VH-VL binders against q9nrl2r1430to1533. Designs and how they scored, part 213

Target 1, 104 residues: q9nrl2r1430to1533
Amino acid sequence: GGVHELSAFEQLVVELVRHDDSWPFLKLVSKIQVPDYYDIIKKPIALNIIREKVNKCEYKLASEFIDDIELMFSNCFEYNPRNTSEAKAGTRLQAFFHIQAQKL
Short names: E, the ipSAE of ESMFold2; O, the ipSAE of OpenDDE; V2, 0.75 times the mean of E and O plus 0.25 times the DockQ between their complexes.

## First folded at step 15 (VH-VL)

Design W7 (framework fv_nezutatug; at its last look DockQ between E and O 0.19; V2 from the best seeds 0.00; counts 0 for: pae E 6.6 > 2, placed apart)
Fold by OpenDDE, look of step 15:
Structure W7 (fold): chain C 104 residues (1-104), chain A 123 residues (1-123), chain B 107 residues (1-107)
Amino acid sequence: as target 1 above (104 residues)
Amino acid sequence: QVQLQESGPGLVKPSQTLSLTCTVSGYSISSGYYWHWIRQHPGKGLEWIGSIHRSGDTDYNPSLKSLVTISADTSKNQFSLKLSSVTAADTAVYYCARTDYEWGSHRYGMDVWGQGTTVTVSS
Amino acid sequence: DIQMTQSPSSVSASVGDRVTITCKASQSIRTYVAWYQQKPGKAPEPLIYDASSLQSGVPSRFSGSGSGTDFTLTISSLQPEDFATYYCQQFYSTPYTFGQGTKLEIK
């Protein structure tokens, strides 16, 4: 391998992952822990998947990248009631993302 | 060493506002994930009152009859509790507590508690 | 609100005994459970977080297990200093709620 400079997408993903409220989003939801999750959420996604897509240069437009991030949050709010720890973390992380996304 | 200490009046009259402060030492409140207030009625179990996140977001127990307000003062490394229009039912030992977060490790739960302060609501 | 039903309310045991305390949630709360120990006139002390993770400094004779709705706190070999009241707590959703408590007494 070689040394690669982080793209704007890569940098944003790193910042999202490092955020204290990223814990619900780091990996796909475990079917063992949440047996009915995939019955409800039809397009599951997580930061590790988005990071992989970024690394593979699958995002040609910033809008595509943003769409996946928004999908991640949408899934969270669709499945988790507002008073859950995941939803609360998601709300804060999404707000952070919206601020950072303006730089794209 | 992280230490939490509750302070405030030990006696409050009915219909008045109960005000308590939690002073944190050995740790910045800005570094904590959540800061909590919990109370324990005499001879009873634990009841969560509310919490404040480092961002300033607050959550309150809706079952409480009193209006709850929690705030934080980073300059003093303190966070506070206010209960309005208290009654005898608000007599309890009040605790403040911390929830922390380590990157990559979910550390919910209250890992550091104050020693508690007794508040009596009486005429 | 999520109810945490803790059992038993009290238990008598002897030093060296294995003790198990149970907490049942009114709905699935994944592993978002903490356990605390409280001695008379003292603040609660954390034992377990995330259902099965031991807090720093807590003796290894304490352990937690469970996921979903059923959770247990186990003391493998009871020591004299373990006689106290124990509480479970859920942090899945607000309002955060505690079990009613289990008073562990000397037989």
Scores: ipSAE 0.871, ipTM 0.936, lowest interface PAE 0.4, mean pLDDT 95
Fold by ESMFold2, look of step 15:
Formats: C-alpha cells, sequence, structure tokens
Structure W7 (fold): chain C 104 residues (1-104), chain A 123 residues (1-123), chain B 107 residues (1-107)
C-alpha cells in the first residue's frame, strides 16, 4: 500500500532478520546441501527475497507481504519434522512475527 | 580427517553422576551441526541419549531427559555428557557421534562415531 | 516414540549370497533412515543414509530402499568382511530410535 505501510514492512523484515531464530530463513535453502528440498517445497521463499521485494515496492497489499512471510514458515514446517532445530526456530520466529504484525 | 574420542571413568557408583567428554580432532565442533551421545546396553542394542545443535539447542531422550545434560566447549573442541543418579541399568558402551550437514541434517544420520568407552555402574 | 522393528534377528548365509534385512517404522518417516554395520568390539559404521544413499567409501554391493514405513538393506553378494550386526535408525523425530539389530552369520 502507501508509504507508511511500506516503511512498516521494511521495519518488520529488519526485526525478523535481527531475531536470534532467523538463521534458517535468511537465504534460500541450498540445493547442494539439501538435495530433496525443492522436490518437496514448490514455492521457496526466504527473508532476503522478501526484503528485496519490499525494497522494490512489489507488495501492493499488506496481505501479500504477510502471505509471503507465512509461506516461509509453512515451508519450514512442511519440510522439517517438529523436533528439529529448524522447526523450533520457525515456531519461535513465527510467534514473534505475529506479535510484530499487530503494528501493521 | 575427523576423529571423535570418548573419555571418562570406566567405573561409577550407583547414585553418582556419570561424566563423559568427547574430544574432536581434525574438525571444529563449531563447523558441525549436530553432536550426539549414544549408548549400547549389554543385550539391548543401541539407544540415542541426546544431541546438541551448534546453536546450543539440546534435545534429549524423554526417558532420560530430567537426568541428562549435554554441553559443548568450543574453545576445547569438546562436548560432554552428564547423566545423574545412575543405576546398574546405565551400564553400557557410550559413543559420541556427529551429523554434519546444513539444513536437513536430520536425514543424514551419524557419519562419524567415536570408538566407544565402557562404563560400568556397580557398588 | 517411533518404534523401528527390524527383521530378521539373525541370518545365516554363505559368501556370495544375497541378503535382505528389513526395518519397519511405527509411523511414516519419509526417507529419514540410516543403516549401520557393527563388528564385534567396534563402533557402528555408517552404510546408508536417507534410506537409499550410499555413504562415501561403502562398497556398491550394499544398497538401501524404501520410504514411508518399510525399508530394506540389501547386500547383493556377501563378502567375508560383511559378517556383522546391522542396525537401522530413524532420524525423523527424537528420540532417534534404532532397530534391535540383525546378526549376519556364516552358514
Amino acid sequence: as target 1 above (104 residues)
Amino acid sequence: QVQLQESGPGLVKPSQTLSLTCTVSGYSISSGYYWHWIRQHPGKGLEWIGSIHRSGDTDYNPSLKSLVTISADTSKNQFSLKLSSVTAADTAVYYCARTDYEWGSHRYGMDVWGQGTTVTVSS
Amino acid sequence: DIQMTQSPSSVSASVGDRVTITCKASQSIRTYVAWYQQKPGKAPEPLIYDASSLQSGVPSRFSGSGSGTDFTLTISSLQPEDFATYYCQQFYSTPYTFGQGTKLEIK
């Protein structure tokens, strides 16, 4: 949406990136290190991609921004079993995101 | 060439705390992703005790969770196991092991094992 | 906890034989299974990861297959050094449970 909303998206992405549990989500998953990831996850997304989309003003609605972030978490939970460090980090970061999203 | 070596006392009295250390050579534990402790009981096979992730996150076998602590000391390139209130049922060969792949490490299993150290719990 | 039911408990076979060992999980674990070989007095050695991927340095006569709940380790032509105990292990969720082992003996 507008300039205020775009600034809010940028601030929220920065807060997510700085969060201790962001490490699984900073960049796209390596195909070399995780060969089957892209066989299972068809719409890969990561914080660096979302941040680029914010910087390029590609989100027209707050819902589009929220959808990409929720897709990021959904991918994590689809690929990773619940007991993995990746899934645990995803749960904590998603909870943080839900709190911060109230500021939108 | 990465090597893991367990060390600690071979005999422990009931109710004491078992303390074991795994020393890693030829590889930095900060570069690894998961570090595990496993034991093999006489006649019962293999049991996963727990693991520590490079982030410091730990996960323990629920049957041992209140009794187990796993920690890492990156400056000494070591990780350790403490098992409190031991009984004769804790008599086993104890192994340390590594899983060393980023993202999806879960699927790779334990690619390097120590040689094992025998611990006997006896009066 | 995910139970790993390994069978048979013991196999008696000759050099050159084809041997199949199975492991069944109590729930779907995708392909998150590893196989290990253990010789007396030694630590387990990795053979297979991710159900079917051969660990580096493992002879090609070893193979793994399966997904979901049913997994198989196959040795296509036994060699003298293959007489050992074999374990499966699931890595889908903690505790990372093992099968009870299969002892492969010379007939």
Scores: ipSAE 0.043, ipTM 0.711, lowest interface PAE 6.6, mean pLDDT 88
ESMFold2 (binder alone), look of step 15: mean pLDDT 90; pTM 0.934

Design W8 (framework fv_nezutatug; at its last look DockQ between E and O 0.78; V2 from the best seeds 0.00; counts 0 for: pae E 3.8 > 2)
Fold by OpenDDE, look of step 15:
Structure W8 (fold): chain C 104 residues (1-104), chain A 123 residues (1-123), chain B 107 residues (1-107)
Amino acid sequence: as target 1 above (104 residues)
Amino acid sequence: QVQLQESGPGLVKPSQTLSLTCTVSGYSISSGYYWHWIRQHPGKGLEWIGSIHRSGDTDYNPSLKSLVTISADTSKNQFSLKLSSVTAADTAVYYCARTDYEWGSHRYGMDVWGQGTTVTVSS
Amino acid sequence: DIQMTQSPSSVSASVGDRVTITCKASQSIRTYVAWYQQKPGKAPEPLIYDASSLESGVPSRFSGSGSGTDFTLTISSLQPEDFATYYCQQFYTTPYTFGQGTKLEIK
């Protein structure tokens, strides 16, 4: 390993993870807990995966990073009805993300 | 120690607006994840009325006939309930409650409740 | 709306007994279930959150289990102060809904 200076992407991921509404997005959905999730969601993603991609410098453009974050939210809203706790958390977290993303 | 206390008129006339306030002490409402209103009709079970998130987002029980409005006043460390056009069916003990949050973990549940306040709707 | 069907509606038991209360959700709600105890004239007291996590200060004789649609609250050895009404609640989808309650009475 090594010490990395936080980039704008890294900092934003840290802020997303620390947000109170990040709990549905920290890790990939468990197939055990949600058996039909991967039958519906074809491009699963989570903040830990996005963080890893950032650390590996896989994002060359801000748009690529934003696309993955938006995919994460899209997956949430596709699978979870709007009145679920996950969807509500996602809605608030996405709003926060959109504000923070303006700084990129 | 976190404490919640309901307050408001114990008697409301039909078609009027029921207004209650929950005063929180020992804890900032800005730190809570959700703040809830629950009621219990005499001799019956519990019914969720609605909630307000720390962001200000609200959720209401659509099965209630009365229009529900929940708001928060961080300066007073209070949150409030309004039910418009009440009827006798709104007679109940009303509770406020808290849902807290632990980072990275889903902790849904109401871990602190007020003692409740009785509201009677009668002419 | 998600219905929480709680059973039994009432149960008579003796001190020292093992008591189990069940709550069945009308659809899968993962582990988004809480349990409460309510005594006459008092506010509900929290027992369990997230289906199986014990609230702070709650005796270890209380336990919760379940995932999906079937949930249980268990009192391993009933104590005199445990006679009360118990409620389950789901937090998966609004409106949040409660079970009808289980009145635990002394035999």
Scores: ipSAE 0.852, ipTM 0.934, lowest interface PAE 0.5, mean pLDDT 95
Fold by ESMFold2, look of step 15:
Structure W8 (fold): chain C 104 residues (1-104), chain A 123 residues (1-123), chain B 107 residues (1-107)
Amino acid sequence: as target 1 above (104 residues)
Amino acid sequence: QVQLQESGPGLVKPSQTLSLTCTVSGYSISSGYYWHWIRQHPGKGLEWIGSIHRSGDTDYNPSLKSLVTISADTSKNQFSLKLSSVTAADTAVYYCARTDYEWGSHRYGMDVWGQGTTVTVSS
Amino acid sequence: DIQMTQSPSSVSASVGDRVTITCKASQSIRTYVAWYQQKPGKAPEPLIYDASSLESGVPSRFSGSGSGTDFTLTISSLQPEDFATYYCQQFYTTPYTFGQGTKLEIK
């Protein structure tokens, strides 16, 4: 919705980007590096895209913003087995997100 | 300059606990990403033992039968390895190593290694 | 576990030669590969991270390439100090396994 909510979304995205475990989520997965990714993940999303959507005021409800963030984690856990570097990073970043969301 | 130095007893009896410490100089271990223990059996290749993440989460090689504990002591700038119930098969050179993370970039690999410490398991 | 298979197991070569060492992963590991050099009695030293990125201070005669399952370390013109054992290691999933090594010997 309003200006306050958009500022909160921007702050949350910035905190996620700054986190050490953000590295798998900064940009969309490379098709060259991961040829089968887009065969498995149908709704790809990354922090740079979410941040751009915040900047362009594309989120009308807080739930839409939260859904994109959770989709990002869900994609990670769907594609990556739990013992992979990406899944471990995703687990830690998701926990961090829940904590930061409570503060804002 | 960051330096890693392994320390601990060079001889351990079978069934005892092997205990090693890695002392980090010139760098805070709380600033690192992962801290690792690796070993190399005589005349053979390298085996990853386990790692501790800066959050405190640990990962261990399942081949070590859940006998491994890795911990960190930020106040001493050290991290340690305990391997319980050792046998002659645990005779090796033990290395500590770091994987670091810098903002805006990501690295895979162990970019700093200790010099290694030889541990012999013998009666 | 992901197996990292290096070939050849050993190479005999002369100073000035070009040497290629390959590492094959048992499943795709993207670019999550590092290469190390180990001289006798010494700790491994990092050469390459992320499949192709040169570690600081490593001579430009070393290069890495590959993605997915097949990776290559190349030394374009061997120097006397390059005779050592070389290891690849994957960082895609635990346990973070090493290749069995390639020993580069003087011909």
Scores: ipSAE 0.283, ipTM 0.803, lowest interface PAE 3.8, mean pLDDT 89
ESMFold2 (binder alone), look of step 15: mean pLDDT 90; pTM 0.931

Design W9 (framework fv_nezutatug; at its last look DockQ between E and O 0.80; V2 from the best seeds 0.74)
Fold by OpenDDE, look of step 15:
Parts: C-alpha cells; structure tokens; sequence
Structure W9 (fold): chain C 104 residues (1-104), chain A 123 residues (1-123), chain B 107 residues (1-107)
C-alpha cells in the first residue's frame, strides 16, 4: 500500500459515503438478500468499487468517474420502485452528487 | 433524553382541518433520519400516516381520504401534521415517532414515540 | 401496498413460556422490519429493528429473526410484564404498513 493525496474524485467519494443516504450504495447488493438482483442488473457497482477505482487511478476523465456514479444510481432506480427506501435514498443522494459534481 | 410530545386540539369538527404538532426535546430534529405520524383508531391497530425526512422530503399514506401535509420547523424543533376535511373516521390517538440514522445502515424502526394525543372528530 | 399478515391474532400463555409471533409480508422486504410492544392506554415501545437487532434497553429474552417474507418475534421466557399487544412493521416501501397485531394474554 501507499499514502495517497485526496483528489477531487476521492473527496467526492468520501462525501458520498458519509452522506446519510449512502447506505444502499456502500457495497454491492447481496445475492442472498436479493436473489434476483443480478438477473436484472448487468453492471453492478457500488461506492466501495468506485473508491477502489479512484485509488488505482483508473479514471482518466471526470466523465468516466461521473458515468460510474450515474450507473450506480441507474441500477438502483432500475431495480427499486420509486416508493422503496432504497430508491428514496438514491434520489436524495443523486441530487447531492449532482451538486457536488459541478465542482469537478 | 430524547422526548417527543404531541399537542393540538382534541376535538375537531367534520370537514375542518386537524392540526397537530410534535415537539422534540433533548434532540435536534435536523439529526433524525425520519419523523413520523402514526394513528390508532379506538380498539384498532396502528396506521402510518406519513413521514418527513430531515431534508424536507415527505411521504404520505395514499389510503387516507384526507389530504395529509407534514412539515418541520427546525427553529422550534417541531414537526407538524395537517389532515384536511376530516371525518369521524379520523378519530384516533395520534402519535409522532422518530427513525434514527446509524452510519452505514438505515435503522428500520421507530425508536422513540410520543405519548400520543387523542383527537375526536365530532359535530 | 405491502401487506403484513401477523399471526396469531391472539395467544394465551403462562409465565415462563416460550412465545413466537409471526409476520408474513406479501412480498420480499429483505430485513426492513421492526417490532413493537404496546400496553393498554400506552404508546408503542420499540423492541426490534432491522428484523433482528434488539433496541437499547430491551430485555434479551426478546429476539427477532427472518428475512424476505417471513419474520418472527420470540420471547424465550415470558415474564408478567410481557403481556401486551405486539406489532410488526415494514419499512421496505411506502406506505409503511403494520401487522394487525397479536394480543398476548395470560392463560
């Protein structure tokens, strides 16, 4: 391992993770808890995965980083109806992300 | 110690608006994840009326015939319930409650309740 | 709306008995379930959150289990103060819904 200086991407991921509505997105959905999730969602992603990609410097463009975050939300809204707790949390977190992303 | 207390008129006439306030002490409403209103008809079970998130987002029970409005006043550390055009069917004990946030997870429960306030709809 | 079917509607038991109350959801709701105890003339008091997590101050004789559609509240050894009505609630989606309640009476 090594010490990394926080980039704009890293800082944004930290802010997303710390957000109250991040709980549906911290880790990949459990197949045990949601058996049909991966039958529906073909490109699963979560904040821990995005954080790892940031740490590995896999994002060369801000658009690539944004695309992964948007994919994360898209997956949530694709699988979860609007009235679910996950979808509601996702809606609020996405709104927060869109505000923060303007700083990138 | 966190305490919730319901207040408002105990008697409301039909077609009028029922207004209740939940006063929170020992805890900032801005720190709570969700704030709820629940009611219980005499001798019956519990019914969720609606909730307000700390962001101001609201959710209401669509099965209620009355129009529901929930709002929060952070300056007073209160949140309120309004039911428009009430009928005798709205007679119940009304409770306010809290859902707290735990980092990394949603606490699926209402961990603090008010004592409840009785509201009777009668002409 | 998600229906929470609670059973039994009533149960008679004696002090020291093991009591089990069940709540069945009309669809999978993961672990988004809470349990409450309510005594006559009093507000509900929280027992369990997230299906199996014990609320602070609740005696260890209470426990919750389940995921998906089937959930259970268990009192391992009934105490005199446990005679009350119990409710389950789901937080998976709005409207949040409660079970019909289980009245636990002394035999």
Amino acid sequence: as target 1 above (104 residues)
Amino acid sequence: QVQLQESGPGLVKPSQTLSLTCTVSGYSISSGYYWHWIRQHPGKGLEWIGSIHRSGDTDYNPSLKSLVTISADTSKNQFSLKLSSVTAADTAVYYCARTEYEWGSHRYGMDVWGQGTTVTVSS
Amino acid sequence: DIQMTQSPSSVSASVGDRVTITCKASQSIRTYVAWYQQKPGKAPEPLIYDASSLESGVPSRFSGSGSGTDFTLTISSLQPEDFATYYCQQFYSTPYTFGQGTKLEIK
Scores: ipSAE 0.888, ipTM 0.944, lowest interface PAE 0.4, mean pLDDT 95
Fold by ESMFold2, look of step 15:
Structure W9 (fold): chain C 104 residues (1-104), chain A 123 residues (1-123), chain B 107 residues (1-107)
Amino acid sequence: as target 1 above (104 residues)
Amino acid sequence: QVQLQESGPGLVKPSQTLSLTCTVSGYSISSGYYWHWIRQHPGKGLEWIGSIHRSGDTDYNPSLKSLVTISADTSKNQFSLKLSSVTAADTAVYYCARTEYEWGSHRYGMDVWGQGTTVTVSS
Amino acid sequence: DIQMTQSPSSVSASVGDRVTITCKASQSIRTYVAWYQQKPGKAPEPLIYDASSLESGVPSRFSGSGSGTDFTLTISSLQPEDFATYYCQQFYSTPYTFGQGTKLEIK
């Protein structure tokens, strides 16, 4: 939606970025450092990309914004086993997101 | 000037619980990212025992034969290790350590260590 | 579990030498490697994090490199205080395993 809803998306993205467990999600995974990532993950997304889409008003509905954030977590859990540092961070950040998303 | 200091008994009987405390000075443990216990067996390398995240989540080395519990007491600025049912194989130097996270800098590793405490399990 | 294998197990070198220590992971761990120095009777001290980033206060003669499975620690000009044991450690997945160590001795 409206101007208020776009401000809420930006506020939520800022809270996600500031969270201690945001480190796996700040930027797209490097193909150089992780050569097989893009063979496995077909729809990569990261917080910097989501934030840019909010700034450019590319989300028409709150559901589209939420879908991109959930895709970000789904990619993390698809690529990373449960005992990895990324999956642990993803689990905690996703829980935080679910609490904050109730406010949308 | 962050300092970590291990404390606890240096001698433990087999089948008892080893209890160690790490006291943190010059830094609040609630500000840290992870707090770790590591041990070094006589004449051998380093073994990660487990960690506690600032949220209270714990991770433990599954290869340990003993029952491990790590806990934190924010009011005392301490975190602790309990290792139940110890044997002679648990004789080691025990270290506590910190992993710090600073936004804008992606860090792994244990950036501050205690001086270590020797624990002997009498067989 | 991810095994970290260091090579060599020991090295004898002279002051001023260039020394390279390698660490191989049993699977890809991206750049999630740290390096430590341990002197006899002392706790390990941090040198490198994230494969190549120098910890604060560590002399610039120390450097790290690598990604994936192959990592190196290099000392460009060995000093007397550098004779110690060096360990790598991975932080990709639990348990956060260490290499077996490399002892650097005076020749």
Scores: ipSAE 0.547, ipTM 0.866, lowest interface PAE 1.7, mean pLDDT 90
ESMFold2 (binder alone), look of step 15: mean pLDDT 90; pTM 0.935

## First folded at step 17 (VH-VL)

Design V1 (framework fv_iluzanebart; at its last look DockQ between E and O 0.66; V2 from the best seeds 0.67)
Fold by ESMFold2-Fast, scan of step 17:
Structure V1 (fold): chain C 104 residues (1-104), chain A 124 residues (1-124), chain B 107 residues (1-107)
Amino acid sequence: as target 1 above (104 residues)
Amino acid sequence: EVQLVQSGAEVKKPGESLKISCKGSGYTFDDHWIGWVRQMPGKGLEWMGMIYPGDSDTYYSPSFQGQVTISADKSISTAYLQWSSLKASDTAMYFCARQTFDFESGYDFYFDYWGQGTLVTVSS
Amino acid sequence: EIVMTQSPATLSVSPGERATLSCRASQSVSSYLAWFQQKPGQAPRLLIYDASTRATGIPARFSGSGSGTEFTLTISSLQPEDFAVYYCQQYDNWPYTFGQGTKVDIK
C-alpha cells in the first residue's frame, strides 16, 4: 500500500479502538482464560494485530484490510452466541465499521 | 525505533518496598503485552508475569503470584514491577520484554524487544 | 507447568565448526518455541520463533527445527560473536517457561 491508504487505515483502526464496543476486540482471545477458543477459531485476529499490520505496511490493498476486520467480526459471531455481550458489541462495532469504511 | 528503557539499579535492605519501571517508546504501548523476567546471579531466566496495558489484564507465574505486583500506566507508556517487602532472595536482574506478533498464525505470543535490565540487590 | 530441559549444559566448539543445541519439553508445545541468545551484561536477544522462523536481522547460519517435545538450534559455522548462553522458551501454555541454558564456549 501507498501513503494515502496507510493514513486511512490508521485513522479507521484508531476510531474502532476508541469505540465503546471495542473491548472484545482489543487483543487476541486468551488461550489461558478461553482454552476451547482456538479449537473452534482457526484464523484468530484482533485490533492490536491489525494495527500492527497497518504500521508495518502489510496491507497492499484496501480489500485486504477490510477482509481482516470482517474476519475479526466473523470470528466473534462464530464463537459467541447471539445473546452475549460480546456478540452484541460486535454487531454494533461492525455497523460503525461499515459506515467508516465508505471512506476507503 | 522500538525501545524499552528500565529504571536504574537499586540497593535495598530486607523488608523495604520497591517499584521499578519499564518505559516503552516507538510503538503503540497499549497494544502489546509487557512481560517481566527474573535472572538470579549466575542463573537462567524465569517468567514472572505479564500485563496488557490497554485494559490492565495481568497474568502471574504461580511462583510469583502474591510475591510481586505488576501494573502499567498507559498515559506515560510505563509498566511497573513492585514488591511490598523485599527479601535477600529477590537479589537479581529484572528484565521487561514486549510481545510481538506472528501475522500469519495470529495468536502466538513471543517477546522480541527487551529492556536493558534493572539490577536489584537486597542485603542487610 | 511445562519444564524445558536443555542439553548440553556447556558446549565447547572452535570457530567455523557447527554447533547443535537441544531443548526438550515435558509435554507438547507444538511449534510455540523461541530461542534466545544472551551475552554477559546484556539482555536476551530473540533468534528464532515458532521453532524455525528466524527473527529479523538474525544471520542465516542460525536455524531452528523440531516440533512437539524435541527442538534443536543449529549454528552452521560458528563465528567469534556467537559465544554466548542460549535459552529455549515455550509460549504454548502459561506460565511461559525457559530452559536452563546452554553455554557455547571456545574450545
Scores: ipSAE 0.481, ipTM 0.850, lowest interface PAE 1.9, mean pLDDT 90
Fold by ESMFold2, look of step 17:
Structure V1 (fold): chain C 104 residues (1-104), chain A 124 residues (1-124), chain B 107 residues (1-107)
Amino acid sequence: as target 1 above (104 residues)
Amino acid sequence: EVQLVQSGAEVKKPGESLKISCKGSGYTFDDHWIGWVRQMPGKGLEWMGMIYPGDSDTYYSPSFQGQVTISADKSISTAYLQWSSLKASDTAMYFCARQTFDFESGYDFYFDYWGQGTLVTVSS
Amino acid sequence: EIVMTQSPATLSVSPGERATLSCRASQSVSSYLAWFQQKPGQAPRLLIYDASTRATGIPARFSGSGSGTEFTLTISSLQPEDFAVYYCQQYDNWPYTFGQGTKVDIK
């Protein structure tokens, strides 16, 4: 969209980053610490990359922005068993995202 | 405009401590890894380690682990490289560099912006 | 650690000629390979990433190729400002490592 949508994307990313449960999503999963991650997850993404894309106006539609954020959560749930700290954080942050996304 | 500005040249004696700095501007400092690279006189480039300022996650190359401390203060957009006790063999140029993203996959670690370098000379 | 080996150590070339620089990795790094230019007293400058993609603002005379263990940087028509040291660097596995450099010198 327009300038108003870009500002809304920016605000939403800031709110996600500030959330206590953002820690698994701030940056890409470390290939150093988790070498098999990229054998399983083929479309990795994280909040820092999403924020960079917003800052560079890479999203043309709100649906593209939402798709990247939902992909981020989907990757978390695909890689991590439900009882892990990562998956629990993902569940809580995704719920927060759905509330905030109503502002788009 | 992305900019990394490093602290000035240092002349030190063996056994002294030192903390050099790298201040980032023109981008979201918290969101990009900052790496440190050593270049000894007349030699090539060596990665020392890197830090993610957003959460202070830090990696060291094995030959530098325990030899230096990498840290960041995101409130002032600054990364640091620190020695508790300098040796003559620490004489080198030290660069900081910022990570760039690959938007398609987002897992590439290449560095596109570099500080101007800090010359550290350690001699009696 | 992955050892990056560059050849030749020094390449003497006249302005307007083609320069070809080689970089070999001790194990596959896929396409996670960057090329840097460094002039005396300056920081390295990114030329190529992902083995073949030119960084923003890099002239078309610079091209990169290769994958796996063998990579090439080509400068199709050398300009006076291109005389420098060139480094390859892998970023597939930590620690990231540089080659020892190739100095491109005036013939």
Scores: ipSAE 0.577, ipTM 0.874, lowest interface PAE 1.8, mean pLDDT 91
Fold by OpenDDE, look of step 17:
Structure V1 (fold): chain C 104 residues (1-104), chain A 124 residues (1-124), chain B 107 residues (1-107)
Amino acid sequence: as target 1 above (104 residues)
Amino acid sequence: EVQLVQSGAEVKKPGESLKISCKGSGYTFDDHWIGWVRQMPGKGLEWMGMIYPGDSDTYYSPSFQGQVTISADKSISTAYLQWSSLKASDTAMYFCARQTFDFESGYDFYFDYWGQGTLVTVSS
Amino acid sequence: EIVMTQSPATLSVSPGERATLSCRASQSVSSYLAWFQQKPGQAPRLLIYDASTRATGIPARFSGSGSGTEFTLTISSLQPEDFAVYYCQQYDNWPYTFGQGTKVDIK
């Protein structure tokens, strides 16, 4: 939470969060709303968690950061059928991420 | 340093409206749930509800559903608890608290930092 | 909602002695159980989370144990600053719920 120069990871997370299709990914899925989610998804992750890891400098390699982002999308596509709003948003956001990740 | 600073004590009459605040600092405000807890004089703690500032997703405890409104303004890292019409029974201390998370398992959502509390006194 | 029941209501202990506080859940909350300490005029302070993990800055004399429906907070050697009210709280299911509290006072 202190003031510091933004890294490439920090900047990318900011851009992902600000994206119109980030709404399924801002925070962990609530088991209140989706009771069976955590029976299916065993490695839950979201943008707020990824941002926290970035802030704590837990990513030593770009590949580690990318792996977590890809896991986030993988979870979405595993749980949500293709025709859902979540899956459609995920598809668009992932495409955006792949473009932005070229800068890493 | 993570801090939650709440607005000052309030003295109100029944029927009046009220909005108290909780400002977070020292962390990314958008990324953590903010909860509100009531403590009536000489009594225990009661969860009222919680809000996720990032998208304003909100949950209320059944006992407080429709009784209060929880909101947030992430542009100023502030969460709010408000009443449209206070009752004498609303006299209590109100705490806000930040929920953390375990980024390994994703299941641990405990509240690790608390505001100093806002005393609300409602009497005719 | 899950009902949390603490016992005893009041625990009188002499300085230096062990204090044992119990918390029971009406249904399993796994290990999603926290303990808080509250002194008069102050906000609750997190002591233990995940049933047995001490929060940052919490002295080693505080320990938590248990899982499912039975939990225990132990203060191995009570210090003068430890006289307060202690609450357990489950965060497994919404609405989150507190126990009614145990007051630890001086014997």
Scores: ipSAE 0.782, ipTM 0.922, lowest interface PAE 0.6, mean pLDDT 94
ESMFold2 (binder alone), look of step 17: mean pLDDT 91; pTM 0.924

